# Ledger of designs, part 19: VHH binders against Manganese-dependent ADP-ribose/CDP-alcohol diphosphatase

Target 1, 321 residues: Manganese-dependent ADP-ribose/CDP-alcohol diphosphatase, of Oryza sativa subsp. japonica (Rice) (q8h5f8)
Amino acid sequence: MMAVTNGVIHASSREPLFSFGVIADVQYADIPDGRSFLGVPRYYRHSISVLQRAVSTWNKQHNIKFSINFGDIIDGYCPKDKSLWAVQKVLDEFEKFDGPTYHMFGNHCLYNLPRGKLVSLLKMPTDSDRAYYDFSPCPEYRFVVLDAYDFSALGWPRDHPVTAEAMKFLEEKNPNSDKNSPDGLVGVDRRFVMFNGGVGKEQLSWLNDVLQDASARRQNVILCSHLPMDPGSASFAALMWNYDEVMAIVRQYKCVKACFAGHDHKGGHSVDSHGVHHRTLEAALECPPGTSAFGHIEVYPDKLLLVGSDKMADTEMCFEP
Short names: E, the ipSAE of ESMFold2; O, the ipSAE of OpenDDE; V2, 0.75 times the mean of E and O plus 0.25 times the DockQ between their complexes.

## First folded at step 4 (VHH)

Design s2 (from h3 with Y56G V99A D102S S105D G106S; framework vhh_7nfr_2)
Fold by ESMFold2-Fast, scan of step 4:
Structure s2 (fold): chain B 321 residues (1-321), chain A 122 residues (1-122)
Amino acid sequence: as target 1 above (321 residues)
Amino acid sequence: QVQLQESGGGLVQPGGSLRLSCAASGFTFSNYAMSWVRQAPGEGREWVSSISGSGGSTYYADSVKGRFTIARDNVKNTLYLLMDSLKSDDTAVYYCAKASWSLYDSYEFDYWGQGTQVTVSS
């Protein structure tokens, strides 16, 4: 049993170097179906069925080397006393995949569980105090996973210095009493809401060092973040607070070819002025029963090909190697 | 200390109306989105409705859309749920819940009230 798409199936006569699975915003909870604050239907229980189909499909595909989960594995509506159980239930489904899964967390993960516990549960290949890391599945490619909540109001305990600084930042940027409301904010300033976050100074310096090394080694880089980093690829209200600072570093190097994100559930795709692809992945949470949103990405020396299921659109991302 | 106190529940006939209230204290009420969540006997929690901190945005479960209205009074620190055309399936304990962070995405509920029983019976 394999998921099928409604679009034209693109076949390449060239074999990829490898492929990897992708899924975003599973947001599982054992609660009745609901709606987003914008009125979009949300299928909290069915989202784990989407993940089960993803794992089954990846296991049947040849050359899937690993998968990446783009964050928000449980929903903020999940009762606090059931959150650890719900995370483990979702992780047990990822464990059925025949390869490793690389995880990041999103706002919904952080609503329910502390940062340190999530780093441990998600087995991030990093020190327990960091949620950002990199890995190379082959010599030609480097994957960089960012912690989009490194500087945030919700990514740390309420009494933490970072929380205080982030709340002060939001007070300056967003005049609303409800800091989760973008009401009255114009254009990209709509991103200054509490459910978003940014990359701190130490992580920016680390990113620069990683990209300098990747560039020296002639590697192509794929950048992964829960939060989108290009206004063309997502709603303005879904953008990382300091995406412009991250991209200023990226643009100093030619090695970054694509940025992948979750968070904005309708998905999106753009190519920025420097030729970097930005792909926001459609959410598993918003799939009616019997439908799916997941895919795999075929990796080539000069392009990436996202092959999606149902709601996740096929996307060809060509670049200069 | 954050406190949420529901009131206004009771027994009502099918087709009837009730108004639930939730008195909030211990936090800046207007800074947080608020929700109503219900739990029927033997069932899990079901989200009913949400309202933004300003009151500018409201959202409803399909099962109650067109029948229920969520409202807030930020001067009185009170959340309301106006329930019209009540059905037997609306029988549940109704909880007032304070959002922690999210408005246009999802709620994490960091505080809950004790609940108020609504029984729709003939």
Scores: ipSAE 0.014, ipTM 0.278, lowest interface PAE 7.3, mean pLDDT 88

Design s3 (from h3 with N31R Y56G W101Y S105E G106S E108S; framework vhh_7nfr_2)
Fold by ESMFold2-Fast, scan of step 4:
Structure s3 (fold): chain B 321 residues (1-321), chain A 122 residues (1-122)
Amino acid sequence: as target 1 above (321 residues)
Amino acid sequence: QVQLQESGGGLVQPGGSLRLSCAASGFTFSRYAMSWVRQAPGEGREWVSSISGSGGSTYYADSVKGRFTIARDNVKNTLYLLMDSLKSDDTAVYYCAKVSYDLYESYSFDYWGQGTQVTVSS
């Protein structure tokens, strides 16, 4: 038997427990269009129109309980003196959504604004400058949002101890004078570039505690991060510095079913050797005028179904409950 | 002050070859990726090729892959585009552009050369 849910044909008549909206890498700026290093067009002004279409679409659907913004709300090319205005302009569009939005930041956010200001503006449910947290929309599910720039060279003041340790780490791993260049690095080592980051020791310990609690409560866990954590789901140069340490913790528990990320604008999907789905979301920034990249995820006891618009591919992610 | 000066353009027959050069000054050339971008009359800008700061990575538009080679000489602070098997649709003004890795391998329109005209015609 086939059923149609939110425009997608399913071999099932069951209803989702709930759905949530997703969008990544809006990277708004009031500047002329540009291109990536690889020549992919970037539509800095049109990206907010993609978000406007996302919000309109989510508001017209029943059972969209919340949305998640996967980071990079403004672009690093946004003029520094216009950055607060640009963030507020994008946040005003999210406020039109009939539900809460859960935010994380990416490298482009941090190029223009300090982390404490971003945590406040994005209303992250955390203490002070901490940008990682968890929430449960229902008893069956736990969402964990990681701060992928907790250990990074760009997320802290120049003379901060974390910045000093991260720069030392990059000097050891990347011989290039420009630490944003992956030149000469092979395979997954290409991830050791300054525009990436990692999860610090305190956050790793916190994650272990959250997963232990979720496991005891028999919850399914969805991990959210700006940076991808599986080589099969993204370009090597886009991977979190210590994705291997995060996944070593995850593999001690059966409760984590999927990891979602932004950052690698072409998107991707893989299933690792432990059955965890890794889905990198296509960027809103790289949509020509009139096209979109956003979606919603239908949540079931035994699967997630991503229903995407235009550039964002539909993805079915089945797992053992 | 960043200065980019293109040269090597001209009139060539279909199937011919040209070598474009871009002399760079005002920045540490070896630290920045560089690109070639072209614009045909009445059309928008089209990205052609990019090369990393060290020269270790090169990328090409599908329309030129296998025909064009991008190269650089970091001692001479010069970017090159070797164009083989030229077609009439390669007719355009060719610009070199400075690329920044500091903002996730993006480039802006703020540091372009004057351009050099390539015309492919019999």
Scores: ipSAE 0.068, ipTM 0.488, lowest interface PAE 5.5, mean pLDDT 88

Design s4 (from h3, 15 letters changed; framework vhh_etentamig_d1)
Fold by ESMFold2-Fast, scan of step 4:
Structure s4 (fold): chain B 321 residues (1-321), chain A 122 residues (1-122)
Amino acid sequence: as target 1 above (321 residues)
Amino acid sequence: EVQLLESGGGLVQPGGSLRLSCAASGFTFSNYAMSWVRQAPGKGPEWVSAISGSGGSTYYADSVKGRFTISRDNSKNTLYLQMNSLRAEDTAVYYCAKVSWDLYSGYEFDYRGQGTLVTVSS
């Protein structure tokens, strides 16, 4: 088994405060196996077996308090007339877990189902169609879930003002006729593709308020997003459109210790210049039959320890509390 | 109605060359990435190569890298695969495929044509 650490071990060999399960990019569909544009095999039916193994593993550990699904519950290739059935099939597997699951949506969820329907189906803890929220499993920790498609071309109806504004934004940033192509774009500008999105101004203001409150309470914050927010943790083409604006807010506070994401299926890990860990989780979709990509994270006052299965690498994320 | 029509296959000796063509209709060709997929006798499909909508980005399976070149002519709605240094292991029916508008969603094996047979033998 492969283990990854940042080379620093803090003096806590005790039990974690709690643990939580993680899985990303299940992208289930009842269709034959396919490939990505780059030729990586995709196992649409086997991905639900990965989730079933995850749930079984989390249930055996007795101390997993909740799980987080990092988006893309079904694949965009799922037939439209089977999309509700496919989502429900995957959600039925999450329901077998002995705790709550916190969900976010990704681009593949939004290809097949409208935003309001997904917020309802995924039982996001909001009292509106808002798809961003926060929760505290204990006094020492706060989890913040971002809506990475709040400002996007695909996250809203075709006639919605946000769709029009996002399409105008893409026309200005990406000269390609196919706005899903990063062709000819250099460095981090490759992120300006239609299958990505960003965080709107209202959500940025909300995030600042949440982090100010968490800082006042001396909480450690874990930030969750479908889209990665650090160039060191993912391919440039997979980055959130305005990750720089989100991180500018984060950098004003010392409370954010880690950012977790899906979307870039090969996964990744970086520590930015501010000491924040960025961990992109390996996709369940791209696991050959008999292999898995899921894990659990043990939460300590001064570190997080990701314990992964097969393709999901163990990662030790140490920080100053 | 998306239609793809492959041509250019045939019998060729080891070390020889062939150029495959795929005529596309029923969609705005320049807006979509395209790929070549092959299926050898008695085996499942194998991805060979992909090209972006503009033609500026190309990708190849390790087994064909350096030997095959994918290209497109958007004015003619045509995809090409130039195959050089052909080997017996390249024997297969070759299909072209339209890639999903989301470059990370993968491609469907949506064979609306019969493909084009390439046989590498002496």
Scores: ipSAE 0.087, ipTM 0.509, lowest interface PAE 5.7, mean pLDDT 88

Design s5 (framework vhh_7nfr_2; at its last look DockQ between E and O 0.32; V2 from the best seeds 0.00; counts 0 for: pae E 8.5 > 2)
Fold by ESMFold2, look of step 10:
Structure s5 (fold): chain B 321 residues (1-321), chain A 123 residues (1-123)
Amino acid sequence: as target 1 above (321 residues)
Amino acid sequence: QVQLQESGGGLVQPGGSLRLSCAASGFTFSNYAMSWVRQAPGEGREWVSSISGSGGSTYYADSVKGRFTIARDNVKNTLYLLMDSLKSDDTAVYYCAKVGWDIYDSGYPFDYWGQGTQVTVSS
């Protein structure tokens, strides 16, 4: 509605440049409901209903141009003989969305299927079984998807050089016999556990090139990773092994405005010392029947607005363009 | 070949105590988290307690917190559950379970189960 008083037109309208859908840690499996190691309830079969609601909601909304799945599409306890079927079942639901979906590796998918098979099934825009890439949905924005398991003890064959190097790294960093245990590790060193990983040197070099190009084009950059990269946005045990190396590259440029992640199912939000927002997304797996954890992000020149569902909190992320 | 064998169950009065044991073999015991899970007659399985591979972290279901204690002996490869202040609702078959970590051999949150030991709480 427009109103005219004293000859002055009073109208205020602000529309996002575009919006995109977000969901994390669906972790579907055709197994009875269970609990995490810490005793938190997990709804393996019902998590696909959360995804179905997400897709239905995104299809009804104006300007949802794409969605991003923040990894762990199926659970690591999915029976091995059902891994391919379970991935295809979840992908069939994503395919009902009226736009492209961008995927990334999470540890639970890598427990189930080899990297090359996952890249193919998820239609990742990469020419290798290393799952990092970028895209620009509009001139003002660049999205960068990291492969957080590029250097890891997961997802590579057991005799692969990366596996050997990662296991040696863990032996040096984590004194526990159970390499999934952070017992006795202090502060951010608690991240040195087998279910995490890191970004390799080739990927770091690639990231620098992408950020240099984005800066030259005056683009705002959004980083996406399965693993969180700021201690303020996640538990220490959920952090990427070399988040400090990634963030050292990021701070050489002003273009990165936000980093989104999954993996830490409780979610979180922080702003680091350089003004970068870090948002860890709440997990679909841990939604009891009738509740949801998904959302969409409205993208503006000077902010991002996450509009969440039930367990996924609304979050405003303001920045200088 | 992973083997888990529970023992120490029996009939006990309300308010009584029992100590369950689980002898483990066929894997490096200290490398794996372990859990106790129980199943009452006609009911689904209910998680009871978990302990990290080192024994440094322990977790309990709300229904048993403050009454049950999980422990492990990594020299003897044995998992324990000390149950105090037992109630009729604690009547169940108790299983010890190995938490899986190998992506090529995972099928459920727990890879291997024992045969169980019966705990019956009645006056």
Scores: ipSAE 0.012, ipTM 0.428, lowest interface PAE 8.5, mean pLDDT 87
Fold by OpenDDE, look of step 10:
Structure s5 (fold): chain B 321 residues (1-321), chain A 123 residues (1-123)
Amino acid sequence: as target 1 above (321 residues)
Amino acid sequence: QVQLQESGGGLVQPGGSLRLSCAASGFTFSNYAMSWVRQAPGEGREWVSSISGSGGSTYYADSVKGRFTIARDNVKNTLYLLMDSLKSDDTAVYYCAKVGWDIYDSGYPFDYWGQGTQVTVSS
């Protein structure tokens, strides 16, 4: 039981450039509480209360400029006839935040609704039907939101070429009849399961262009993905299929300072060999009544400070010079 | 329709053994992980054990580790729980549960349950 010593991160005497809220894996559903494969309790109805507390807290702070949802706002076990209702219910709670919320979807979202509908409902700031985008809340920073299911067997029509390619990929990488099972897979290869995905070629190219531009503008970049992109920050089974390709692009630039993700529920933090911070966020879903997992991040020129609620660990992320 | 039916429960003395079975139908059994969950009187449901679809991976609660063995026969569409060295604290209704399509490091969610079988450990 590692006592998460809530180390009072002494706020440096300097005011942050800005702060933003973070929450992941709300996975709301109007169903009784459940448990995971390993017996971890899941609180499907209570998770929306976590979100409500997050929004309330963020609004009270008056210095949260925006928030980011790291995907899976509803659970896959949401009845299909209630999917839209459940999504809207969660989104209505986000709308109570006194600022914009930037969304991405996870696998549970894609179990409920088609990709195009999710892009629309989540009001992604894209000029197309794509689910990846970037934004700059200030001149010094750029946020990049990836679609981690761009290359996946989820969210695309069954007859879509991406689906076929992804299924072929899974067949090659995962010999199990249950493609969601990592059985027999070793190490990082455990990521090759159906509930994960990857970044497609076009998006990779886009990412490169964005990072190139950010570098030219001397911006710090924060990457956001539903799926983690570093083996040190999450379980192997939770990793993005082609996290290595994404990180290969990232490593070409010094502008990327941190990557944030959800999906793994337990939370984690690592610093890769290039000094990029990876922070996987704790899930709101796994919070029992009266407890929460959300946070805000204070952004400085030289570091990020994550201030978490009850089950979200505080994390200081100092940039390498 | 998914159906799960537990059997094999009963009265046993401390230190005794039981074998629970769960007959599954209505889905491709081998494609899904399965679990045993128990509920003691007045207590909440407690996860006991899980097994992957292929049977290649097994997991146990600390309270039963070393005493219980989960197994499955995918030809017979049957899940088993071998319980050895039973204790009074093992008294509960034992449920067979089907794991859904999602797995995390924290495990699978359950989407279907059996009716349960009573296990009573008493002298």
Scores: ipSAE 0.038, ipTM 0.407, lowest interface PAE 4.4, mean pLDDT 91
Fold by ESMFold2-Fast, scan of step 4:
Structure s5 (fold): chain B 321 residues (1-321), chain A 123 residues (1-123)
Amino acid sequence: as target 1 above (321 residues)
Amino acid sequence: QVQLQESGGGLVQPGGSLRLSCAASGFTFSNYAMSWVRQAPGEGREWVSSISGSGGSTYYADSVKGRFTIARDNVKNTLYLLMDSLKSDDTAVYYCAKVGWDIYDSGYPFDYWGQGTQVTVSS
């Protein structure tokens, strides 16, 4: 009755309702390896090998119904004239998975390709350029995917009203001439940098309606976002601009059990003051050759169990259903 | 368009000091983080240090922390690396690099706009 996954011994007598695959920040590019501003190595070509191992592993697992890609499918340093090719190359690898993949975009995707093109390429289940949506893989669970760049400086054309409003917002919150620098900002205010974004008014209203409906149906809800939404789960500089507004809506309902994100490549996990789990997934981009960061999540009525590979830590997330 | 020109290298004895400069042009210098990267003979590229656009945040490789200081002059569009207590292990060609769009999450490919500047530490 015991199974060993990633060196962790698991009881196998109770089966999950279903499982789903997770991967974050593949950031593929056909360029030489580089480093982050903090000196962390980045393996732009090897990241697709991490995805290939993820797909192979998910296809061998019983009851993996779908996967979720937590954004940044290609890196901002991908040459602009190769960006469509690079996205397609990564999507071709996801297509080898024996199930659907649900996508969101991150800042690095938006550096290279316009919003509408990404919504189309990533086949987001929406009828517009809207990049937020929800789905239910079973009656007991609802997944909500947020567009963390709905209100942002980088996700829209230069002359777009949202770009103007977001730039004004950054000027008010961040006195640096380099709006990507959190220099001199204290605590959670370090999040007011241009590579982050937030959720606009229309999306907040939509989220409230979705959670009201999920609550009425007695569903457990899992929120997915490229950007983290709890200070305990990520570096302050990686947080969504208005995570506090999103969480104020969430706190009106008992149905939200966990929030998953990418963006902060070292990952993290916290439980907030209202018992919601926040799990930031370790990036595929920062795995040395031969190592990986991906996982699958086993879904139960009263918990989620993240089973991670190598750099992605196993995480048990228990809650009241 | 973007040009980075390194200078200030040379031969120095162990325990000595050098100041490297990088003259930048073709972009708004104060809007971008900058880094120093080195390559020793027969070795791969090694990140040395980074500085934010304002100069308020600096980061160093463990091998140079406490000995090297990164600085910038945004009026002169110049990046500096002040190297103290030099060791034979510091022998390398030093390159400066413009860092991309998001200072705490952006990586940079090792993209060299100049020939670098040779530092040789020998007795």
Scores: ipSAE 0.240, ipTM 0.612, lowest interface PAE 4.3, mean pLDDT 89
ESMFold2 (binder alone), look of step 10: mean pLDDT 81; pTM 0.813

Design s6 (from h3 with Y56G V99A W101R D102W L103Y Y104G S105D G106S E108P; framework vhh_7nfr_2)
Fold by ESMFold2-Fast, scan of step 4:
Structure s6 (fold): chain B 321 residues (1-321), chain A 122 residues (1-122)
Amino acid sequence: as target 1 above (321 residues)
Amino acid sequence: QVQLQESGGGLVQPGGSLRLSCAASGFTFSNYAMSWVRQAPGEGREWVSSISGSGGSTYYADSVKGRFTIARDNVKNTLYLLMDSLKSDDTAVYYCAKASRWYGDSYPFDYWGQGTQVTVSS
């Protein structure tokens, strides 16, 4: 068996333990095409066609056990009165996949719909409005899904205590009148913008407990977040506010092998100083008609192989088990 | 009430220059990124340029880079587009657009001006 990743030919004679599908930043809306602040075209209606191709491809593949949607299921510009309809339209497409889909939400989902409604609609495996959880598709692997907007200015109602504290945090970190602007901020401090968020104290404690348990069970852990958590894998302005606190917990354990994220639409890949892979997935939203950005990840005891379509780059992520 | 009022359009010869202005009111101007978007006859809208709230970051479409300059005066609540070396392909209605507060990563627009016509013809 041969695979080509980043132009390098790799040989493997092993079957994967399982595979799972990935897609990020569909950001569907029934509105005319637009552009990002940086002028990148955005194809709000075509993004659902990218998802339809993803589902069709996953259904034809051998051994795709589940899929993960990396957030921003609808765009914030979806009219508010159509947002429930738009989420359901996208979820109906995921339902055509022959396995379960695990969801997280991003900033664009939260612009239009309250947290509790999204947790319910996305069928997150929680017993509350909590949007973080874990699951094990096999004894050897554990997946941890983080709520990157647990501590944020936009993830809660305007009058919520968390919103007030997050706005104080942004006032301290970002001197700009426009808190969505990173102007004048240096390096990783550019992340202190309103469209990002972070992980709250309770979630950090929960993460530590999950990783202790996974380590005791000798599981490999894959960490999933809407927001990227490594400066090498994304633009500084796209990073989770407290990625350093999350990674400080991760670094206490050898079990975490990879972190996957969306949000930074151009994608990226890095390996941090502790050997953890960070892969930011290319957005479905920014695919011109006829092109795609989705993939599947083949899971092995000692590596992950992302096989991408069109804009989503193939990536081999080797590690020690 | 948010209002955006454009001015400065008109007829100009190829190679000529124009300065567009957009007077903004009804919001804290310095808190929002601003953009210029144009629409040529029979065409869809084309993004031209954006400027951050502080004015520290500017971005341009490849078709206008090196010829157009976006600027703002936060004391006067005014956005500008300085257009040099105008070409017939620059003929369009030019719209001033205000970024939405919550959509910083995409800066989708929540308010638009009425537009000002620029015609480049001999």
Scores: ipSAE 0.171, ipTM 0.583, lowest interface PAE 5.3, mean pLDDT 90

Design s7 (from h3 with Y56G V99T S100P S105E G106S Y107G E108Y; framework vhh_7nfr_2)
Fold by ESMFold2-Fast, scan of step 4:
Structure s7 (fold): chain B 321 residues (1-321), chain A 122 residues (1-122)
Amino acid sequence: as target 1 above (321 residues)
Amino acid sequence: QVQLQESGGGLVQPGGSLRLSCAASGFTFSNYAMSWVRQAPGEGREWVSSISGSGGSTYYADSVKGRFTIARDNVKNTLYLLMDSLKSDDTAVYYCAKTPWDLYESGYFDYWGQGTQVTVSS
């Protein structure tokens, strides 16, 4: 930016309005290291060390107002009888951060713990057991956190109507006996696997109301979801089942500037045809000992700047305010 | 009761070929992804290749891409690794592993075979 002082034009830099911390897919478990199906090493115990470094780093910066955890706080391989202990161990590390943490859950959280228990443990700012909400850290910005498992085959009791409808949906979209396999599915249809989910009709209506209100207040909106919502930002198999319905609502408004997600551990970044940034955050789980994946985002009126550690790539996300 | 039994290893000269087999029992073989993992003397385990339950998707480590082919026969409940253009660096014990596809490719391989030794030496 340029500024004029006493008739002299000077180049100047802007300070951010605020900054916030980000981390995704800690997936802590007290078990030996493993590998993904694609052979990527997974460091279940070391992931909490990544979180500890994140908290320490955020606390040394006086301008970090809050942090967001993008889900999968513990791994699905965490022994079921140790799951509450493991979640509490990770939450105790977040509590050392000098500010609030906003949470969402992912598939791995839901494999081990019921939805209502997670909403309570993660202290989601809702008046009900719903896992979607919004908040405004300043008048210029609104954050919207989606429940990407609102319509899903996991996270609800086995006999719940949503579970039955989601399993029927998967049976129609995915012919594999193992509904977690995308085998034989082409392009974005690879997303129709059981470890993904979608946004239900009630949440879509709520989202529309929130964006209408944010637009009326002239706020910039940052949308947060465990699941990615743009094919350019993640592997097709990692996409939210109905990302297209979410984005159809988003496209009715100019206020949404960026969508952040976890779930696809290698991360990614795209800008869609409407100028919305989609940033998938690299996972803490897949960091070898001594390395990290976390960052902070500096928030400006016309851009976001992600400053990452080690595996988390710096990303500049410019937009029209 | 899951059982995995590897065979087909042996001594081969550089540039040679071997075919490894893994006989599986105690589970519905076609419902699970399978992997080959190797361990060289004094080294940690290295992932080599994976195949989906139907066999439609295959993945390879960069070190073996273009030289190795993973395959499966779901009627015979058998996993294969066809190894061509073998190098001294391919010397290792090769294990087949049942891969739990059901936790977002979280491959904590909890069912391993006993392994088959491959030695590439002149």
Scores: ipSAE 0.056, ipTM 0.481, lowest interface PAE 6.4, mean pLDDT 88

